# Designs tried in a protein design chat: VH-VL binders against q89xp2. Part 41

Target 1, 226 residues: q89xp2
Amino acid sequence: MTSPCKHGDRPPGRHDLVFVSPAGWRAMLDARDDLAADSLLARWPKMRWPTIRRRALPHEATGVALGLPLPPSAGKKRVALLVEIDHVASVARPPSLQQARAYAPRNWWPTLDRLDGLALRHSVDARVYGSLAWQSLTGLDYVTGRSDLDVLFEFRSETDIDRFVADVAAIETSAPMRLDGELMSADGAAVNWREVHGGASELLVKSIERVVLLDRHQFISGATGS
Below, E stands for the ipSAE of ESMFold2; O stands for the ipSAE of OpenDDE; V2 stands for 0.75 times the mean of E and O plus 0.25 times the DockQ between their complexes.

## First folded at step 12 (VH-VL; framework fv_polzastobart)

Design k4 (at its last look DockQ between E and O 0.45; V2 from the best seeds 0.00; counts 0 for: pae E 2.4 > 2)
Fold by ESMFold2, look of step 12:
Structure k4 (fold): chain C 226 residues (1-226), chain A 118 residues (1-118), chain B 107 residues (1-107)
Amino acid sequence: as target 1 above (226 residues)
Amino acid sequence: QITLKESGPTLVKPTQTLTLTCTFSGFSLSTSGYGVSWIRQPPGKALEWLASIDWDDYKYYNPSLKSRLTVTKDTSKNQVVLTMTNMDPVDTATYYCAREDYWDFDYWGQGTLVTVSS
Amino acid sequence: DIQMTQSPSSLSTSVGDRVTITCRASQSISSWLAWYQQKPGKAPKLLIYDASSLQSGVASRFSGSGSGTDFTFTISSLQPEDVATYFCQQYNYYPWTFGQGTKLEIK
């Protein structure tokens, strides 16, 4: 079994993992017959797997909105959970490329290794989300032959973003899958790497709070410290 | 009334295979969240968790002993069976089966002392 | 593996005294912890789960507290029938592991 990840230094964001306390799980099991009775859904509390932060629905003003992403065999859906803040035991970053490697299809390994090396050279923290992340966290079959590789690149002020995305594009040319990657600043704002590589003047910037269109310079300047 | 009871040999010779059966009543191992664990306690020593099997036939083994352990279940008979190979005198212990309610062990059998000697 | 260390190893006190036993985990286990009582010649009995929740049918003089790595089990007023060995057990990560036990006796 995999050791728990340490709590990060920022509040739970779009891709962060949220671990629920035993009191939180017991409260949900007592309140949710669908969770308690379903063999697959009961696996989450049994295995103490993390959940994912999601945007709250309009009626969910109190509490922390979480989700359980189900594997394809159970339908591609996310079971909604709502927990009290006191039942959030810890928050962790998504799995690293190295952690996820063993759970990826064998033919993905060279691409993962190249991305890990690239991230190291640029001082970028590379993580996975989506199907490979959940396959690595649970051992259940999330990755299919049609799956993208979803990579989160957390960059720093010194990162040459334009050079980085050019190098990512070079890696993708020989990859066996589509790379659906995001560049994320330290404050959790993220953009698709292809928008930056393609030279778009305005970028679709995503955070847990909102999705906005920002000038390319403003995103890069704020994210890189210039 | 939830009960569990261990059965099997109380004396085995070194190198033999131990087979223990846990027979339980008052719950079903087909109920999501329930499992049965085997735990042993050598005389005067701490409890050591050995293996578990849950409602979906997932099996969990203590890594230090995994090569020697097999756990199986028969849900229709309310039984869980532990097999432990290559027994040694250091394996002399009281062996318990216990119900898991997701995580903790809420009901225990009486235990059975298994002595390994020539 | 998460190691569980109990203190003290043994304890001898008088009826009516407050008893405190501690358990320390080698890494954080949040509140994924249980306490068991084992009377001589008997199987363990679950007393406390999730660090502080009292199991149904257990006397209210028993309590637990703590989170992370440091946990405390308390008997508010020791009774003669409380002579037993007490164990903590973590259920945060496999393998499940137990403390070495604290033997409680009456002077």
Scores: ipSAE 0.493, ipTM 0.772, lowest interface PAE 2.4, mean pLDDT 88
Fold by OpenDDE, look of step 12:
Structure k4 (fold): chain C 226 residues (1-226), chain A 118 residues (1-118), chain B 107 residues (1-107)
Amino acid sequence: as target 1 above (226 residues)
Amino acid sequence: QITLKESGPTLVKPTQTLTLTCTFSGFSLSTSGYGVSWIRQPPGKALEWLASIDWDDYKYYNPSLKSRLTVTKDTSKNQVVLTMTNMDPVDTATYYCAREDYWDFDYWGQGTLVTVSS
Amino acid sequence: DIQMTQSPSSLSTSVGDRVTITCRASQSISSWLAWYQQKPGKAPKLLIYDASSLQSGVASRFSGSGSGTDFTFTISSLQPEDVATYFCQQYNYYPWTFGQGTKLEIK
């Protein structure tokens, strides 16, 4: 009888990396005959690569919903997986800008460095997700000439959000790639930074549980209704 | 029914090369998730992993013996071959091949005792 | 390399007794651990995989538990046919490594 609470770890939230136990991998793969022939999927647990926490699909069975994005060379297929909570071995945040930098194209480095500096000045925790994150985690080729830089900005109550997103927009002006990303509150609720920068009165707020429209001020103040 | 069987010389002289063949049935190395490993056990001692080869021809070697080991597969013949160069009396052991079900060894050959002696 | 240390190296117990063997890894290996039984002159037999999963066809009196660095193998009620050497094995890090073994005998 495995305890649902593993070593004081918090439940995995949206965008979190989830490392699955060997038993969990066996269970997931055994449940999916359609994936049995995929060599890269079989390689995934052998390389101890993580999955990513995703929102549950409508009418999806109880469990921890996970995603596994395959690289462009494998058709960019997004594999949806489901695992029992007892088979979550560990949870981690996505890689930092510093961690991912070495795996990014060289022409991305100035932008990464500027974003890193900006985050530090505003006491924002910046993490990378999307193609660059997976490239850094697996060593496989995920980033292409069409790739965006996806950044998760975890802000605090003291963060000047309006100033921060304005500065992000300014950095994008000289960036060789499009800057996508989300502003995430402490409770895990997140909004696209461009919506905030655009001055919208209502924001599309995404959490692990739901997607809702919230008043701009409510979101920024931390009143996300979670 | 899954079976594995080791074959090769049981006596090798020092400095010579050992070649062992693992012939298996009941599964295929074209199936994702499966591999074959070589493990040896000196008389009265612990087990030592030597090398493995998987469905996608990835090869893994014990770093302490890597320079001496080569593993190959012939999927069509259901065979895996291990070569070990520069044999020494200290290499005297029972050599096993085993199936990897992702990681653990769920089926083993009976093993073959290889004696290195002048 | 990951060192796997088993305890005890040997033990002698009576039929029907509970037997406990411990395996400690030099660093965390999560649950990437297996237990094998080896009888004299025979190949090892897989009993437990992924720290606590019972291999198909193996008697229910065998069990495994633990994660991280400390693992336990248990025989709930020792039977005469259980006389053997038992090994733990980690497969979290290459090279995969085995414990030194525990020789189990009956008094």
Scores: ipSAE 0.869, ipTM 0.942, lowest interface PAE 0.5, mean pLDDT 95
ESMFold2 (binder alone), look of step 12: mean pLDDT 92; pTM 0.937

Design k5 (at its last look DockQ between E and O 0.62; V2 from the best seeds 0.00; counts 0 for: pae E 2.7 > 2)
Fold by OpenDDE, look of step 12:
Order: C-alpha cells, then sequence, then structure tokens
Structure k5 (fold): chain C 226 residues (1-226), chain A 118 residues (1-118), chain B 107 residues (1-107)
C-alpha cells in the first residue's frame, strides 16, 4: 500500500486516495440511511480502506467529493460521498504497478512489467486505478475476466508523449486485457491516452475543477488555461 | 438501556476449553455498524483484545491467539459466544464483552473472572 | 502490532489540579484512538473516542487531543471521583491494542 501523506501537504487531486478520519466516517454513515443496507460500507472504515477523490457533482454541497466503488459481488455500486476537509486524515497516490502486481491475475504480469519498464524509460510516473487498484487496496475481488487495466501516467515537460503513447499501444497488442488510462500533467489535468494516440487536435481534458476541450499543444505544454 | 453480561464457568482446568456467553440487550447485531468484542485483563495488568464479531457475521481474531479462539453469534437470542481452547494458568483474567459502536467500545459487561487452575 | 505507550505509568496529584496523560503509538493511527477510565473492580468506561470526541454523559473536564502518533488525555480539574486507571486504545489496525495504563491517585 502506498504511504499516505499528511493532511496539508497537498490538496487531494483527481484519482488520489483519501483516508477519512473516524469522525468523518461517522458523519458520512450517519447522514446516509440509504447506505445502511450495504454491509461493506460500514466495514470499509473499520478496515481502514481509502476512498477516491472525484469531481464534485453539479450543485453538490461544499466539501471534498469522494467515491467508493463496491466490488462486483456487491453489485459494482459506486457510492458518492462528501466529507468536510477537516476530516481528511491523509492523502495518498494510487498504487504503483509494482505494488498492484501481486494482486493481479498471473497472465497480466508480463504487461504490467512492460508498462513499468516503459514508464521508467520515459520518466513517467505510472499508477494503477480501477478494479486492479481496489483489489490491491482491499483484498476483495474486483478484477474479472472482463476487466480493463486502468493506468494513470503522470508525464513531465520533457516527456515525448507521442512516442510514449505509441509504445503503450504496442504493449497493448500483446496484452490479455484492454489498456485504459490517462495522461496526467503536473497540474492534475488529464486526458485519455487513446485520444492522444489518435492524433486529435483537440483533447477532452479532465481536471478536478472542470472538463474542457483544449488544444493538443496547450495541454502538452502545460498551459491548461486554469 | 444497553446492557451486556458475561456468563460461563469461573474455574477451568488446564488444557480444557473455556466457553463464555455474552448476553446483551438494548441493541441488535443485525444493525449495521454493531459488533461485540471480547477483551480480557489479567489481574493488575493491561487490557488485551481477543476477538470481535460484527453484524454481518464477520469475525476478527487476535493473531496471537487465533488458533485457540472461536466467536459466534445468535442474533435472535442476542448472544455472542467465545470459545478458547487449551486454557493455561496464564489465561487467568477477567473476561469482558463489549459493544462496538462502529469501532470503539462504548458499553461493557461487568466482566467475569476466569481462573485456570488444576 | 501497533504498540501503545502511555506516560506516566502512575501519578499522584491534588484535587483541582490539571492532569495530563500521553499516549504514543508505534506508528501513525490518525485519530483512531479512544480513552477509557477503569475504577477498581469495575469495567472500563469510554470517555473519549476518535481522539477528541467526548462520549455522551461524560464530564466536560475530560478531553482528548492529538493525531498521528502522539495523543494527550487531559483532566482540567481533578476530582476525587477521578481516581482510576486510564487506558488508551487504538483501533486503526488489527489487532486492536491498549496502552499499559496510567494509575491516577490523589495526594
Amino acid sequence: as target 1 above (226 residues)
Amino acid sequence: QITLKESGPTLVKPTQTLTLTCTFSGFSLSTSGMGVSWIRQPPGKALEWLASIDWDDYKYYNPSLKSRLTVTKDTSKNQVVLTMTNMDPVDTATYYCAREDYWDFDYWGQGTLVTVSS
Amino acid sequence: DIQMTQSPSSLSTSVGDRVTITCRASQSISSWLAWYQQKPGKAPKLLIYDASSLQSGVASRFSGSGSGTDFTFTISSLQPEDVATYFCQQYDSFPWTFGQGTKLEIK
């Protein structure tokens, strides 16, 4: 599991893992009678499992918007939660490919290793989200025969993005699963790697604040117009 | 009013199995977030958590004693049962059952002193 | 296992005095900590949960603070009925563990 950062080091960004204080959990659970039927929700804080930072919904109250994905055995329900900033105990990055590897199907290992090597060569920080991440975090069964591998690629200004995504596509050719994921700039703005690989002049860029169409060069250069 | 009460033998011989029952009222183990824990305290010593059972029949055990412990519940009777095998004089302690309100122990039984002696 | 170390192990103070007990965890436990009072021959009583939340029905002279590894339990003005042993407990990770206790007496 990734080492948590102390509260205050940085605000939780999109895809970050958020650990909520016990008081925060009590407040959330007490406020949501509709969730009482989900046995895993009450167990979740007891097991010290994290939530994931999400974008706020339209007209959502002020706070830190969190998501909690339940496993397939529990209907794959995505629970939307809201917590006060003071109840954010710690924040962590999603698990690395190395950390998640032991929890992945054995036939995924070659692909994970190749992606890890690629990321290292390009000075890209690669993290796992989606089903594999939650499987690694909880020990519960999230990955199925239909699961994709979701990877977050944090790139730098010097990263050759075009070459990088081409190499990712090449790896996918021999992968037993579909490779999904996002390219994330230093400011937290992200785009689907397939969109970049497709050569689009405009990209659908997602940040914690908004979703916008940006010029490809503006995104790559870090000029996200915030 | 929430109450818990421990019952069982107060004297056990070495190598025998201890069976304790916690009978409670004022709450239900069918309620999400509710659990019952067993905690023991040797005379003049610190508290030691032994095991827990929650509303979903999930069981938690102290790893150091896991091989010797079993916890079960009967929700209809409002009872939780702890069994501990291969008792030894070192296991002499006051045994408590306590309610978990999510996590913390907000209500305790009065405890029952169990002496292990030949 | 997470070790909880209390200090001091014992203390003797006067009525009306401020009492401070500390608990240190061997690793960060955020705010997953409770404080209990145990009088002789009685079961522990919950005083503080989630590091700083006062249990219902508990006197306001009791308080808790801290997060991470270092926690403090305070009695603002010691009363005769406060003579007891106090324990901290972490419920961050299994197995849940208790401090060794602090015996509080009145001079």
Scores: ipSAE 0.887, ipTM 0.948, lowest interface PAE 0.5, mean pLDDT 95
Fold by ESMFold2, look of step 12:
Structure k5 (fold): chain C 226 residues (1-226), chain A 118 residues (1-118), chain B 107 residues (1-107)
Amino acid sequence: as target 1 above (226 residues)
Amino acid sequence: QITLKESGPTLVKPTQTLTLTCTFSGFSLSTSGMGVSWIRQPPGKALEWLASIDWDDYKYYNPSLKSRLTVTKDTSKNQVVLTMTNMDPVDTATYYCAREDYWDFDYWGQGTLVTVSS
Amino acid sequence: DIQMTQSPSSLSTSVGDRVTITCRASQSISSWLAWYQQKPGKAPKLLIYDASSLQSGVASRFSGSGSGTDFTFTISSLQPEDVATYFCQQYDSFPWTFGQGTKLEIK
């Protein structure tokens, strides 16, 4: 289902999926009793499911910081991994809204279809992260009756962001779930969509490297905290 | 010493159901990461994977044969059982069971030739 | 299904020669590939796992290389006991599939 990053894609970032090589998995199984002994955690190397990028801790100066997000039945924990760059086999973008649809509860489908239509009208690429993404990637039960829909909206510089978020808010009024998500610029910097809809003049901008406060207009132009 | 051994009928008539048992020793299917697969090889032809069963009772079937296959295990007896319905002469093959340590097939049984003939 | 195309289908060489066998996968399988040896009337024996890692107890004249779609198996100096059929197997994606094999003979 999930394709590796291709030429021309933006550099990998916060929500990107990372596939670990056989050598990487064998090294981690040799070093990590929690992977080898826990029946659920053993499924990741067995199935070759992707991991998720996370922000590195201060002491993690080398390597790639990854996580295994566990389903709600296991307490919604994320098991931390740190791998050598040579053990990254491929990197892929999060699942598209269209790819994830079949794994969502049926009562979510009208909202997903409206969001897909909205994304098309605005030339926005809509992808999922969070519980629906991991349900689609693994087949495990991540989505509950109280789950948010987490959407990543990748916009272009010409996109009318204010109109877009107003339309997202309108879709949410009829939705059976809360719409949570991020607006992401071409350079991988992202903000929560509600901050933009709420009219904040300064936005909390997140990238893989840092979290910074930027002017609304500065974010829309594509600044990444330089 | 890790060993696997296939047992069951060597001659089956068309339309009958084949039941094969893999009896193993030297490892436990209760261990996370462990699995047992069934693989067959028609005389002079390539290997074909049929089915697997894992430590947590996860089952996998070759999609082309899924409607005909059932795999089960009894961890206390160190056994895995394959059932294949509606046998046909084209199913004549040597049937192997093999251990999976996560991914690759590192230990194999000696195989049992099953002939499907009237 | 991932198709594993193996080449050549048969090979006849002399003791001491270098032997090369290739496998091509119909899509990327990263390094999720094994090589097996099968002697007549015997079960397959795992030689190489993860494309290039030598299984314990296997002679050092055997090696593997490659990633993605193109993989190579090598016997550095052919010995009389190496007469067998060799085949690759991918374990990247369900269902697991095997190459058709290469029959190796000595002249």
Scores: ipSAE 0.459, ipTM 0.756, lowest interface PAE 2.7, mean pLDDT 88
ESMFold2 (binder alone), look of step 12: mean pLDDT 92; pTM 0.935

Design k6 (at its last look DockQ between E and O 0.73; V2 from the best seeds 0.00; counts 0 for: pae E 2.8 > 2)
Fold by OpenDDE, look of step 12:
Structure k6 (fold): chain C 226 residues (1-226), chain A 118 residues (1-118), chain B 107 residues (1-107)
Amino acid sequence: as target 1 above (226 residues)
Amino acid sequence: QITLKESGPTLVKPTQTLTLTCTFSGFSLSTSGMGVSWIRQPPGKALEWLASIDWDDYKYYNPSLKSRLTVTKDTSKNQVVLTMTNMDPVDTATYYCAREDYWDFDYWGQGTLVTVSS
Amino acid sequence: DIQMTQSPSSLSTSVGDRVTITCRASQSISSWLAWYQQKPGKAPKLLIYDASYLQSGVASRFSGSGSGTDFTFTISSLQPEDVATYFCQQYDSYPWTFGQGTKLEIK
């Protein structure tokens, strides 16, 4: 697992892993009677498993919005949680392709390796989220025969985005799974890589604060207005 | 009211097996988040955690003593049993069972002094 | 294993005095820490959990602070009934471990 950063280093962004303090867990669970009977939810803090930072829901109370995805065996339910900022114990980036590799099906390994190599060549920081990430974090079964590989590609101003996504698409042609994921700028704004690859003039840009349509060039240049 | 009570032999011979029972009331080990731990304390010394069992029958053991320890629960009887094999005089201590509220020990038994002597 | 080191090992103070006990973990344990009071011949009693939260029914003169590796237990005004040994305990990772204890006496 990636070493967690102490709270205060940076605010948690989309897809960041958030480790909650014991007091925070107690507060969250006490506030949700509907969750009290769920053994797996109770197991979560016991095992010190992380949550994931999500966008706030409309009209949601002030706090840090967190998500907890349960595995398919538990109905694949997504639990929405809210915690006070003071109960964020640490924040970590999602696991790297290398970290998650050991937890992936063997037939995924060539694709993971190719993506890792591609990211390195383009100076892109690649992380996994979704089913593979949670499988690696918890040891529980999240990946199924229908699972996509979800990858977060953090690019830089120097990154040739068009070439990069073209290469990702090329890798997918021989992949045993669908490649899903987002291109993320340094400011945390992100777009689905397929949208970029499709050549759209306007992109659906997601950040922790909002979802907006932006001009393709504005997004790529970092002028997201966020 | 939550209570825990340890029961078992207070004298054990070297190499014999110690069996202690924790009988509790006021809570259930069927409740998520609940657990029971065994902790011991040699006379005049620090506390040492031995083992835990939780609502979902997960068992945790101190690695230094794992080969000698077994913990089980009977939820219907509100009992947790600890067995410790190959007892030695160095294992002489007051043995406590305590309730885990997820992590911390919020309620304790009074403890039972177990002396290992020939 | 995570080692918990308490200081001091023993302390003698006067009634009404402020008492401070420290506990240091060999690695960061965030706020996964509890403080216990143990009187002679009795079982430990939980005073503080999650580093700084007062257990229900415990006197307000007791408090805890800290995070990471360094923690502090405080009695704002020592009372005669506070004579006991105090222990810190980490529950960040197994095996759970205790400090060696601080014996508190009144002069």
Scores: ipSAE 0.884, ipTM 0.951, lowest interface PAE 0.5, mean pLDDT 95
Fold by ESMFold2, look of step 12:
Structure k6 (fold): chain C 226 residues (1-226), chain A 118 residues (1-118), chain B 107 residues (1-107)
Amino acid sequence: as target 1 above (226 residues)
Amino acid sequence: QITLKESGPTLVKPTQTLTLTCTFSGFSLSTSGMGVSWIRQPPGKALEWLASIDWDDYKYYNPSLKSRLTVTKDTSKNQVVLTMTNMDPVDTATYYCAREDYWDFDYWGQGTLVTVSS
Amino acid sequence: DIQMTQSPSSLSTSVGDRVTITCRASQSISSWLAWYQQKPGKAPKLLIYDASYLQSGVASRFSGSGSGTDFTFTISSLQPEDVATYFCQQYDSYPWTFGQGTKLEIK
């Protein structure tokens, strides 16, 4: 199973995995009959599976907003949860490409291997989110024949981003799936890799708190524009 | 009122197969989150978890004993059955069944002592 | 497997004394830990769940604390009926594992 990293190595992002304490699960089960009554949703606390951070809704001013992305067999829904901060037991980064590989369809392996090699050559930390991540975390069938590969590329200030995304595009040309990945700066802000590859001067930058347009150079420097 | 009770033979010869039945009342294994576990305790020694079965018929086995264990349930009879093959005198223990409310053992049966000897 | 090391193995003390028993896990188990009482000749009884929460119907002199790897079980004022073996159990990951127990007796 994926080992959590130390919390605080970087700002928490919207892709962070959140492990809820047993007290947190008991409180949610007591308050949420829909969780207790649903056989699949009851599996989460039983198996100690993590949840995922999500953007808080306006009425969720207190607590930590979390989600449970369900597999396709359950309609591909994301169940919204809200937990008190003291019920967050630990936070971890998404699974690495290396950790997720064994859970991917065999025809994805050459693409994953090339992406891992590319990430190593550029000193980029490559992780997965989305369907492959949840398949690797739970063992449930999340990946379908129509699934994207969702990769999070955490780059460094020395990374030649233009060359990196050009190489990602080259890998995709022979991939059996669409690459729907993000480049993440050191401050946890992320942008879709295709926007960077397309040469846009302004990028749609996503963080846990907001979505904002930033100049390309501002994003690369790792500043959120404060 | 939640109760569990173990039943089965109290004497077994080495190499034989032990079959124990847990009969419970006051809850249903059809309820999400519910499970039943088998735990044993050799005389004067620590408890050892053996196997569990849950509301979705998912089964969990102690890896050190997995090749010898089978757990099944009959929800309509409120029963869980443990089968343990190739019994040996070191398997002499009190065998308990216990209810899991997701993860902890909140109700236990009285236990049944199984002695393995020639 | 997660090993649970319990200390002390036995102790003998007087009615009214505070009793402290510790349990150390070989790796972090967050707060996925329970404490059980087993009186002579009887099945185990759950006292404390999730490291620090008192099970319904359990006397308030029993308590638990800790998280991560180090856990403590306390009886604030020992009573004659507390003669038993006490043990911890982790439920962070399979296989579930138990401490070896602490036999508690009254002088």
Scores: ipSAE 0.465, ipTM 0.759, lowest interface PAE 2.8, mean pLDDT 88
ESMFold2 (binder alone), look of step 12: mean pLDDT 93; pTM 0.937

Design k7 (at its last look DockQ between E and O 0.57; V2 from the best seeds 0.71)
Fold by ESMFold2, look of step 12:
Structure k7 (fold): chain C 226 residues (1-226), chain A 118 residues (1-118), chain B 107 residues (1-107)
Amino acid sequence: as target 1 above (226 residues)
Amino acid sequence: QITLKESGPTLVKPTQTLTLTCTFSGFSLSTSGMGVSWIRQPPGKALEWLASIDWDDYKYYNPSLKSRLTVTKDTSKNQVVLTMTNMDPVDTATYYCAREDYWDFDYWGQGTLVTVSS
Amino acid sequence: DIQMTQSPSSLSTSVGDRVTITCRASQSISSWLAWYQQKPGKAPKLLIYDASSLQSGVASRFSGSGSGTDFTFTISSLQPEDVATYFCQQYYSYPWTFGQGTKLEIK
């Protein structure tokens, strides 16, 4: 369903999907009884569904730490995986809002359509992560009545961030769900959209390897200097 | 020792329905990751995948033939059954069943030649 | 559908020679590719899976390489028992598709 990052696309970010090679899946199935014996977990290699990166534990000095986010019916757990770097076949962007729309509850569709329109007007690339992303990737039931819409907004240097988040807040006033989202700079660093909308002077900035506290100006200006 | 064997008619008239049975031993279709596929090969031509059925009864069909194909299983009998409707002389081929271990076809039956003629 | 194109369609060579068969996919299939050997009157036999991994019980003179769209199957030193037709098969996306085959003969 999802494609690897293309020419001209931004570098891989925190929410990007990791596809494991067939050799990687075979190695994990050979080593892990929980993968091989469980009907739900066995579906992942069968369907070649992606995984997500996680921070490595101290004893995982080599390899790539990955996770399998399970649906709510299986307890909302992430099954930990560890693969060798040569078993990472590709990395792809999360599903776009447009790709995920068909998998969302129908009462979410007007909000998704408004967010698509907003993203187009501001030259922002809007993608989903979290429950809607995994529902669209697997077809399994991840979205519940209490689910947030988790959106990744990848902005460009010309984007008026303050106006953008104000418009997101306006869309949320009529939304049937909470909009939980991140603004991602060209470098792959991300901040929660509500921190920006709320006028915070310091932002909690997350990247693939670290979390840091930056002044608002440092985050916004960094979007153009990488 | 893993074995698969195809059984069914070797001669079918045009428009009739073909039913083939794959009987296997040495593995179970209830085991996670296991599947059985049907593949055919017209004389002197390339292999064509038809349908698969897996351990959770998920079914996969070649889109070009989907309206004519049905695949079912009986795990207690170690059998998978293919039904193909509206047979035509162009469907003359050797029909194989094969085991899927997640993806590739690691064990094959010997095949059965099905001729479609009036 | 992903089309798999093999070349050559046939070849004839001598015992001990190195044999190379190529397979090209119409789109990237990463390393989701197998090679099969089919002797006359017999079912296919899996030789190589995941583009380059040797199936258990298969002679080490057989090998595979490649990823993406271009794949190579090699017999390092041809033996008389290797007379067969060889097929590639992708298992990246349904429907599963096969190459048209390469018929290998000994002079």
Scores: ipSAE 0.615, ipTM 0.833, lowest interface PAE 1.8, mean pLDDT 89
Fold by OpenDDE, look of step 12:
Structure k7 (fold): chain C 226 residues (1-226), chain A 118 residues (1-118), chain B 107 residues (1-107)
Amino acid sequence: as target 1 above (226 residues)
Amino acid sequence: QITLKESGPTLVKPTQTLTLTCTFSGFSLSTSGMGVSWIRQPPGKALEWLASIDWDDYKYYNPSLKSRLTVTKDTSKNQVVLTMTNMDPVDTATYYCAREDYWDFDYWGQGTLVTVSS
Amino acid sequence: DIQMTQSPSSLSTSVGDRVTITCRASQSISSWLAWYQQKPGKAPKLLIYDASSLQSGVASRFSGSGSGTDFTFTISSLQPEDVATYFCQQYYSYPWTFGQGTKLEIK
């Protein structure tokens, strides 16, 4: 008998952090010898570090598809995991700019602060993913001199998207790193902010379910078709 | 068969250092996920976790006692050693070593009663 | 530190009775919880791990449930050999902590 889903929360979407239950970790460890063979992978459940929600692979078994990004010191390998929904202990949003700030290089701080301020002014929820996020979550060295700052901007229907991305681009001109990231609608569909800023009529829209080309206006207006 | 056994002095004077050795068999501390913890229990009281050491030589200490505790392992001998400095009569307890299977304690030693008295 | 509070501290029941012990954590610990049985003069014995998983070799009359902050340990039909003190333990975060224990006796 499958235990009822304990989480009143929505299913985890792209970029969401997924904490796996001890039972879930045990199941994976039993099923996969490669997890125990790698020093960091073996350490991961011991430290109770989160995983990240990913799109399912073609023909992948039913479950919650998760990923583990290893740091540069471990070759930046991405490990694919699959867990049953009952083994999801909790789901969290990626860390905020404020939360990740302490783990960023000092020369990144002005850019982080400017982006945070911009997000607040536009009522956009800004979160960090990529190398800085994992550095903040694990304490391991993920950020290098070549690292981009990856930011997820969750916008609302009232958000002036064109103005917002223009302001993001303006901030990047003085940033010591490249600004990468996505604009995410309330339904979880997301587009690279540079694509929007570039004025494309059609946008490559990514969701947990699919990747599709949508009309720019349809995406911005929230008509993504789920 | 997995076994653990605590050994060391059963009587310690105040301010002296306690050294306990956990000798185990049936598993190895070179195996991922394996650890050994020390837990103590004063007579008629609750259990208190003291320290842990795992397969990768990571060490964990109870913050309330961290300044007094040291845990080490000798994987080749299947031994874990706990040292506790500046012993006091309040430290009188049965001291256990236990195996960690990542987190929970699935196997325990029989424990050794350590009395701190002048 | 996470405090674990057990209820009751002691209970006396009859053979065949259903026994329920509760453990409450001071904060959410998801399912990172174990239950131990300790008989007089003996080391603790693991009965339940990960809140609800039965340890190998443990009788099926023992069970655990719960998640978050509230957990329950149950003996479906109390046997004479079940006289012991029972402890919950969280391993969600360091330092790992135990409940104060529940002493179970038979009338």
Scores: ipSAE 0.897, ipTM 0.958, lowest interface PAE 0.5, mean pLDDT 95
ESMFold2 (binder alone), look of step 12: mean pLDDT 92; pTM 0.937

